# VH-VL binders against Leucyl/phenylalanyl-tRNA--protein transferase (aat), part 34

Target 1, 210 residues: Leucyl/phenylalanyl-tRNA--protein transferase (aat), of Deinococcus radiodurans (q9rtp4)
Amino acid sequence: MLAHMPAARTFLQHPDPLTREIAEGYAGGSFLMDNGDGLRWYGVPGRALVPLTEDAGLHVARRMRRELKHFRPSVDLAFDEVIAGCRGHLPGSPERDGEWISDELVEIYQHLHTTGLAHSFEVWQGDELAGGVLGLALGGAFIAESKFHRLTNGSKAALIHLAEHLDRQGFALLDAQIQNPHLATLGVYEVTDKEYRRLLRRALALDVEL
Short names: E, the ipSAE of ESMFold2; O, the ipSAE of OpenDDE; V2, 0.75 times the mean of E and O plus 0.25 times the DockQ between their complexes.

## First folded at step 16 (VH-VL; framework fv_gevokizumab)

Design T1 (from O5 with heavy chain E102Y; at its last look DockQ between E and O 0.60; V2 from the best seeds 0.00; counts 0 for: pae E 3.2 > 2)
Fold by ESMFold2, look of step 16:
Structure T1 (fold): chain C 210 residues (1-210), chain A 124 residues (1-124), chain B 107 residues (1-107)
Amino acid sequence: as target 1 above (210 residues)
Amino acid sequence: QVQLQESGPGLVKPSQTLSLTCSFSGFSLSTEGVGVGWIRQPSGKGLEWLAYIYWDDDKSYNPSLKSRLTISKDTSKNQVSLKITSVTAADTAVYFCARDLYYDFRGWYEFDYWGQGTLVTVSS
Amino acid sequence: DIQMTQSTSSLSASVGDRVTITCRASQGISNYLSWYQQKPGKAVKLLIYKASTLQSGVPSRFSGSGSGTDYTLTISSLQQEDFATYFCQQYYNYPWTFGQGTKLEIK
């Protein structure tokens, strides 16, 4: 029930219809993308989850832990730049980043940022935006939509700093959606759709904020 | 501009260690999201991936061969090396290296540039 | 692991023919599918990624289609240089896996 999901209720009952619709889709375990055939809802039988701590399985190499100290994290300081970086539009980002992020989806993310559902997580090296993660915060679940780097290790640093930040804030779930070989080396693992929906419901009941 | 080239022995005896080198140009393994993988093809058969190495020195190995494989890189020389220990006739194949790109949670992870391959024959 | 199956290992065709090559995944792969062309003594070429997106420099006679578990590479009017072996590959879930290949031969 919504009465048992105080933080997620903010979006599931939001006065803005678009925010409600998107929140409902993600709360049901779907995610939005444009895979060349228009904007659609997708689901996967195996969902990739990022452990929030080393005790839970997050692998942070000793060299990377030392490097993390040179990347300063922040929340929501550069939302539009993070979107542009995720689309490969910033200097230093590889081509083909964010090919699934259509102009329509950018407008949706910008709108959801205004209503508080969509967020950017940034890492900085000095005054340079080094990388970031674009995602949605729904209760104690963070749905990581896309990431990018401008500087070496900026994307990896952003993901690790995000996991640690979410743990400090009391989140239960960091969702990377689709597994890949590099995420696997960080300890990212898959769960079944049934298990994902169980974990998601538990995370949605948490009263936390990014 | 992006090019990869494999080099290795043409003939290897059973139980020896097979050493392969991938030399490349037009890109760097210091760039985040870039990896180089090794794939082999036995005569008249399909492709089998062996190992990947990424810009951050993280590595992945085919589980069926993992105990026999070692991948490494020399970023300053634009080279990736693969060693396969204790070879048998089953290791006779054309060996390819290829660039692997990985940037995003929902990005495209495929081999966009390949070398021409090098034949290795394991003969008793 | 996701198994990729190309049911035809060899296919004969003539210059000018329309050719289709099929690839089936053991589970849905959400269009995370690439097609490659292999000629003896030549580097393997990426033709199609994202199931239907042409790699730069690939002739427009090549096209990809399909969804879910079933995917097709089409050559609309076969040229002499198109006689080769064609592989599909999924990159939806690690480990990445390949089809066994379909050899296109001159009839």
Scores: ipSAE 0.304, ipTM 0.666, lowest interface PAE 3.2, mean pLDDT 87
Fold by OpenDDE, look of step 16:
Structure T1 (fold): chain C 210 residues (1-210), chain A 124 residues (1-124), chain B 107 residues (1-107)
Amino acid sequence: as target 1 above (210 residues)
Amino acid sequence: QVQLQESGPGLVKPSQTLSLTCSFSGFSLSTEGVGVGWIRQPSGKGLEWLAYIYWDDDKSYNPSLKSRLTISKDTSKNQVSLKITSVTAADTAVYFCARDLYYDFRGWYEFDYWGQGTLVTVSS
Amino acid sequence: DIQMTQSTSSLSASVGDRVTITCRASQGISNYLSWYQQKPGKAVKLLIYKASTLQSGVPSRFSGSGSGTDYTLTISSLQQEDFATYFCQQYYNYPWTFGQGTKLEIK
């Protein structure tokens, strides 16, 4: 299911103060999380970006390509379950450290979901939620906040399907924040904060639908 | 209950290859997000991360040692192996294996369970 | 690489004491910091992760704090079993790096 996504300015000028505040922070290149001492804004000197297509550098292994066919993608069909999964609270999903998604942050995500800024991207095997990505869609930028799996490779499948979906929808930027070797194998690359902000500004100007 | 245990040769001669094995229980390397890493500690020194391997066979190495390191897994045996080639006295250390967990995009990695370590001495 | 420095390599204290161990990173690590306890012949034990989150099963007398480059492990009331070596570790950037350790000894 596709959802209408207004330009970033709609959120930056949103009548809801919380939506405006969060949109401003993310539009400025920061991201929100609780590292144990309260909800705070964070930045990184290097920003990890997910290529949207294989031509752009997204690497999908042959085995994974075959497995992808067994995952059905969707948007915003299981938002609360995705949050629960990302927190390690979804039944059947592995327990995990999900504390950075504090109760306060959950409330914020849920609120932002109602205003159209926060979204879930899911993958299913049959009727079973296999994995998903929680994120924000601001203009043509998707900030991937968290991901989870319940079935093996569910999170990887979710990310790959998300990238491809975003490309089809005309998005320009998929932000994964912090680079790591695992993401690197998927073709995730790092840019400087300065470059990220440039790319972000460009992406924010796009009016696309998730 | 998660448990890891290292095994090694105890003594290795210079220029030889050091082979280490980590045997674990209480978890599986077939589970997404699960990995096993190696860390070593020279006597009186700090810990040094060496390598890790994940469920999907993704591997990472300390850049300073990458050319000499090979990590592999046998999921069916719940074992992870590390080989270090061309060893010198500088490779004398206690070698640990630990469970590494990958969570999400915010870089939440964790060595939450460790083995007791195995001493390896490089000497002629 | 990010260098992790523990200002004190050795610290003497008594049971019941409040103990503080510091760790400094060569650059900001955004609370991607863990604390470990090491005892001879025992498995290294994770105490704190994300700078201030207490690992399950770890006594509440342990706590972590800090931000940016400076972090602290605190033992509110030292117990006999707490005499050990403590390490900090950053997992902000690869390669992951550790402090040199602080050995907590009985006075």
Scores: ipSAE 0.540, ipTM 0.822, lowest interface PAE 1.0, mean pLDDT 92
ESMFold2 (binder alone), look of step 16: mean pLDDT 88; pTM 0.892

Design T2 (from O5 with heavy chain E110K; at its last fold request DockQ between E and O 0.72; V2 from the best seeds 0.71)
Fold by ESMFold2, fold request of step 17:
Structure T2 (fold): chain C 210 residues (1-210), chain A 124 residues (1-124), chain B 107 residues (1-107)
Amino acid sequence: as target 1 above (210 residues)
Amino acid sequence: QVQLQESGPGLVKPSQTLSLTCSFSGFSLSTEGVGVGWIRQPSGKGLEWLAYIYWDDDKSYNPSLKSRLTISKDTSKNQVSLKITSVTAADTAVYFCARDLEYDFRGWYKFDYWGQGTLVTVSS
Amino acid sequence: DIQMTQSTSSLSASVGDRVTITCRASQGISNYLSWYQQKPGKAVKLLIYKASTLQSGVPSRFSGSGSGTDYTLTISSLQQEDFATYFCQQYYNYPWTFGQGTKLEIK
């Protein structure tokens, strides 16, 4: 059944119990954090989604379009470094208030990377890692867990390049979980939890690759 | 080390444009994730956010006031400015600027540094 | 919009008292809540974020608690310098909104 299985069912039926458990939680609309008292599942009543294209509502200023060309994207080239950046542990990364990516969660992400659920999306300026996004690819949904920059605009460039990459690959959903005022200026929008679950189910049925 | 300071006219007449400046030190608005917001407080009342501006010149305005507000920055001077057009007595308030940091999707957001505020009175 | 309500506009207390200030959200906010202290003529001070995490430099007599829609700020032994107005703010869903404030006065 694996030769015909949609990418999401690969993880929902994965022989590794941890991969299966994490995939099930995300497929149900939750996300995982460790805020100092252990790993917990979280949810929000208004789920933040990133439009994949400018036509769909992603706002990219002309100056940013020009600068974007100087950030070269890649997938899974620097997974451990992207995690470290998201934890504020790389030079140039901002200090993180209330770090939610604990040592235990790092080990989980590293494990999920070996089974193919967790990924890093990098942007480079020359040979420097400028920023990136840590996330999970589950069917046609990409759940963007965390982002970071080392160089100015590296995080924003990573998000925009990721959205464009996901669109080219046929993904339907880029999930940022929690809205904020800056994300709102980029065209990030909220849907109800009920609508999120509906959109997620459709995205999970897609057979696409990151 | 991080400091913000508001300056404004003190007194402004109805129907005029109110102009405010936030001058800051100890951080740069050219750094990704960094923003400055304006918040006001009418006498004896709660805080009301007005506008945010971020390092990338992206702006967010309170929808109830959006048509009257303009926020701008001068990164080289470490300044953020706010204009409010067609002021009335309802615009009498203490005006604060504060730093906002937006580094992540699931950050624990907060206004970590504020100015002392500047009182603006709208009166004839 | 998520409405934040501080049902008590003013409290009177004495130095040494244990004081609690309550903040209620119109819907669950999953601990995405901050507390601020405001004194006349001074910069607003962030006390607590993440509902219960003390900001650097804040005295340990301050604590935050709560979940869902109901949150509290507690001062375990009130000091003279703690007489101020206290605001809560949610950052769970945009737009971010503040409570109307609770003024803590000398009894």
Scores: ipSAE 0.595, ipTM 0.783, lowest interface PAE 1.4, mean pLDDT 89
Fold by OpenDDE, fold request of step 17:
Structure T2 (fold): chain C 210 residues (1-210), chain A 124 residues (1-124), chain B 107 residues (1-107)
Amino acid sequence: as target 1 above (210 residues)
Amino acid sequence: QVQLQESGPGLVKPSQTLSLTCSFSGFSLSTEGVGVGWIRQPSGKGLEWLAYIYWDDDKSYNPSLKSRLTISKDTSKNQVSLKITSVTAADTAVYFCARDLEYDFRGWYKFDYWGQGTLVTVSS
Amino acid sequence: DIQMTQSTSSLSASVGDRVTITCRASQGISNYLSWYQQKPGKAVKLLIYKASTLQSGVPSRFSGSGSGTDYTLTISSLQQEDFATYFCQQYYNYPWTFGQGTKLEIK
């Protein structure tokens, strides 16, 4: 699952203007989405972070721990399918309002995938893509942009496997942006924007491989 | 086609345990992303969320009431139950259950279907 | 926590009127705003989500608008069945919070 990753500064100084712009925005603590008024940069007063390990607060129920064994994780093997799933367009995945991932944003993600900033994290049952997470990897920070499932617990399995994978790889930060009641059950916690930026700066300085 | 309906005792004495049941149809709590939550509204006041339970049996509680709340589900019966212990007059309210859908980090979460609510009065 | 304020607790109107109900958040909520209709003895009904998206099955006379901290529910031509209480909810920041509601009464 190892993927070569350049240092964060490589993206921040990338010759591609779009990659550079996006990297700069995320490195600054913002995230991009379309809330109906076009692509805009957003921030939140409380940033939702996913613990990377159970010791750090990640809560994995015993039943889920057993079920995790039936999901095989991978990185960047089904990027377009993950995007499609996140938009509710993958066959077998549930219908959903994925308009915050606009066509324009899809193109951006695909472009960033070619430059090495955007990634997909997948989980499989056999040869079937069960779920996944779309995100950006910048230094030791992973920004989880979206997740989807096709099989039951596929998205949850993807997120948990991702967290544990990131920890093994030396990442320091898994960002889920906006808290919700279900994420809270997984141990997702909020920090202030100021604290988030501090953690982000520290994470950006790490030289890790995904 | 989606419907939820609350049932409760109507009247409960102080210090007793309030038991509520939400019966629903048109969906299953075995479906990933589906949750059912309890929300209450005291007379003349705003709505307050109490607890959620999701398809994976994960549960969330209002921190201020967590010690008194227990939520559970019976997927086979399409029911969600809420227990509130040691009730006081402050627990007098209309209690609602509602369906919640969770599928994305930045998803447009919504309580898309509600029950009509059931009034519970705590009085001696 | 984010506070949601509906400054108008009650409003009187007549059938056929154009009605607007306002909701203000204590901070920007980036269109993570829903509107609900509440009637005694009836199920609470979702009208609008994502600030301006009409829930399936809801009459087109209902619409939502706004941005930042200020949002509005509009009924273009009030019908008899529209007399009810309307309240907003933000889901931008956990915990989710609700407005106090605006009761729309017949004049």
Scores: ipSAE 0.807, ipTM 0.902, lowest interface PAE 0.6, mean pLDDT 94
ESMFold2, look of step 16: ipSAE 0.534; ipTM 0.757
ESMFold2 (binder alone), look of step 16: mean pLDDT 89; pTM 0.911
OpenDDE, look of step 16: ipSAE 0.644; ipTM 0.852
ESMFold2, fold request of step 17: ipSAE 0.555, 0.495; ipTM 0.770, 0.725
ESMFold2 (binder alone), fold request of step 17: mean pLDDT 89, 89, 89; pTM 0.911, 0.908, 0.905
OpenDDE, fold request of step 17: ipSAE 0.800, 0.777; ipTM 0.896, 0.890

Design T3 (from O5 with heavy chain Y109R, light chain K50A N93K; at its last look DockQ between E and O 0.72; V2 from the best seeds 0.00; counts 0 for: pae E 2.8 > 2)
Fold by OpenDDE, look of step 16:
Structure T3 (fold): chain C 210 residues (1-210), chain A 124 residues (1-124), chain B 107 residues (1-107)
Amino acid sequence: as target 1 above (210 residues)
Amino acid sequence: QVQLQESGPGLVKPSQTLSLTCSFSGFSLSTEGVGVGWIRQPSGKGLEWLAYIYWDDDKSYNPSLKSRLTISKDTSKNQVSLKITSVTAADTAVYFCARDLEYDFRGWREFDYWGQGTLVTVSS
Amino acid sequence: DIQMTQSTSSLSASVGDRVTITCRASQGISNYLSWYQQKPGKAVKLLIYAASTLQSGVPSRFSGSGSGTDYTLTISSLQQEDFATYFCQQYYKYPWTFGQGTKLEIK
């Protein structure tokens, strides 16, 4: 199922104050999380971006390519479960520290889901939710807030499928915020904040469907 | 209970290859998000991370040492190995292995469990 | 690379004291900071991650605070077993880097 994703201005000018506020923050290049001191806006001098295609630099190992076939992608079919997974609270998923996604932030994500800004991208094996990505779709930019797995390589599969899906849908930017060694193996690359904002502005202008 | 234990030769001659082994229990390298890394500490100096190996056999190396490092795993034996080629006196250090966990995009990674370390001296 | 500086290499204190250890990053690290305890012949122990989150099993007398470039590890009431070396680590930007450590010694 595909959902129509209006241009970012729809959210930037949204009648709902919370949606508008959050959209403004993310459109400005910040992201929201709770690192123990309450819900705060964060920025980074370097921004990690996920290539949308192999041609753009996305690295999918041959073995992973084979495994990908066993994962079926979907959008917004298990939003609450994805959030739970990202918090380490989904049954069958590994326990983990998901405290940066506070109860308050969960409520915000759920609210934003109702207004169309927050989304889940899932991968399934049969009828079992194997993994997923929580994120925001703002124009042609997808900010990947969190990911989880229940089955091995579920999160990796979700991310790869997401990238490919976004490309097909005409998105221009998949933001993973902070670079790390494992993401680098997937071809995730870092740009300066200045460059990120440039790319973000361009992406925000797109009117695409997730 | 998570445990890691390093083993090494104790003494290595210059230009030789240093081989280290990390044996662990209480977790598996078949679990997504799990990695094992090597960190070293020269006497009186700070810690320096060396390499990671992840559940999916992806590897990451310290850029400054990448050409000399090879990390591998035997998941069935719960072991991770590190080889350092062309060692010099500068490679004399206590070598640690530690479990690395990756959670999500927000950089929630940590070395939550460490071994006790093994001293390796490079000397003629 | 991000440099992590613990300006105090050694600190003397007594049991019962409130102890503060500082760590400074060469740039903002957005609370992606861990504190470790190191004792000779023992496994390094994670104390705090995400700048202020207490690792499971770690006594509550340990706490972490800070933001931006400046972070602090606090021991509210020093115990005998707390005499050790403490070091910080940033995991904000690859490659991960560590502070030089602060050795907490008995006065």
Scores: ipSAE 0.576, ipTM 0.846, lowest interface PAE 1.0, mean pLDDT 93
Fold by ESMFold2, look of step 16:
Structure T3 (fold): chain C 210 residues (1-210), chain A 124 residues (1-124), chain B 107 residues (1-107)
Amino acid sequence: as target 1 above (210 residues)
Amino acid sequence: QVQLQESGPGLVKPSQTLSLTCSFSGFSLSTEGVGVGWIRQPSGKGLEWLAYIYWDDDKSYNPSLKSRLTISKDTSKNQVSLKITSVTAADTAVYFCARDLEYDFRGWREFDYWGQGTLVTVSS
Amino acid sequence: DIQMTQSTSSLSASVGDRVTITCRASQGISNYLSWYQQKPGKAVKLLIYAASTLQSGVPSRFSGSGSGTDYTLTISSLQQEDFATYFCQQYYKYPWTFGQGTKLEIK
């Protein structure tokens, strides 16, 4: 798998041991989470994927399409603020009792940002950060770890803008890990773990950037 | 203080439409990530989820009942309504509404606040 | 659909006892499990979500544990107000499903 993944090879062979370890876990189809008793690797039998386009199944209601134009997207402009928002620590964000993004995970995400694996995708209304998505970019796969809003529809707009951005950049995969009822109404669907690993291998072989 | 309260007809005859209203306070259905759902408990049986409606008007229904269910909201009145058509004795239950919070891909809470329930009896 | 099983339908205990209530899922649910307390004619109360996280305002004598398919609600020192029916619920895969309940009764 290493021999056929030029962009992902940067992280799978990264000189920083932590970056290598995290990239290897995600490349194998796992994801990292802290449920209160320490950081652990998780897998799911049904992996949730976000379609990148409406033709592929992404549901964007007419009203939401109109509202999207009021949200300006950016990449890596406000990484620390996006993490804080995902933890419910920004004004206007919902406070989150019992959060899975521990202090240890924050430090890991910040480190992975310095080595180029972790990214933030932001949406703005004027000068206000309206919402965002925290994730990892590994070859042509984007693993969306967490999202938040400060303004109404900010997280939904961030996810839709992210999908469209990834499509423009030639990504193959937008991964939300675990299905929930609202994601399903947006067209998010599940694949088996075996199919996920097949799709992931193909995505990892792509030479694209966020 | 988050509060929800159900209201309904008490008694309904078979084949009629059952209409229920959930009135709530302490939160708004205009807030992103917020939803309100319906759960019922037939006498001597467990809890059964029926439907959700979210702030963006997206809806989810229990597939076994979907053809008979309609959920709607009036955000300005802080109300959510559920209709069940063609009721039978099997629809006799205590009906609850409850708040749903889905704010993240991996962190969310289902049914963190519930109403007290309203009994609906279907009797011929 | 994921079946949630609470094999014990009723349990007798005394004030001060340590009580455990168990719940089994028909497949792994990755800790997406809630515990609820129900008393007749009253609003259902969320006690625990994410298998082990206490809901705000829930007394610390309640705790949740488990992983995979097997989950447990524990009351460390039973109080008079804790006599109720307890339900588990998975929120891992649609449709959401509940256990049949375990009624905790005074001995």
Scores: ipSAE 0.408, ipTM 0.713, lowest interface PAE 2.8, mean pLDDT 87
ESMFold2 (binder alone), look of step 16: mean pLDDT 89; pTM 0.899

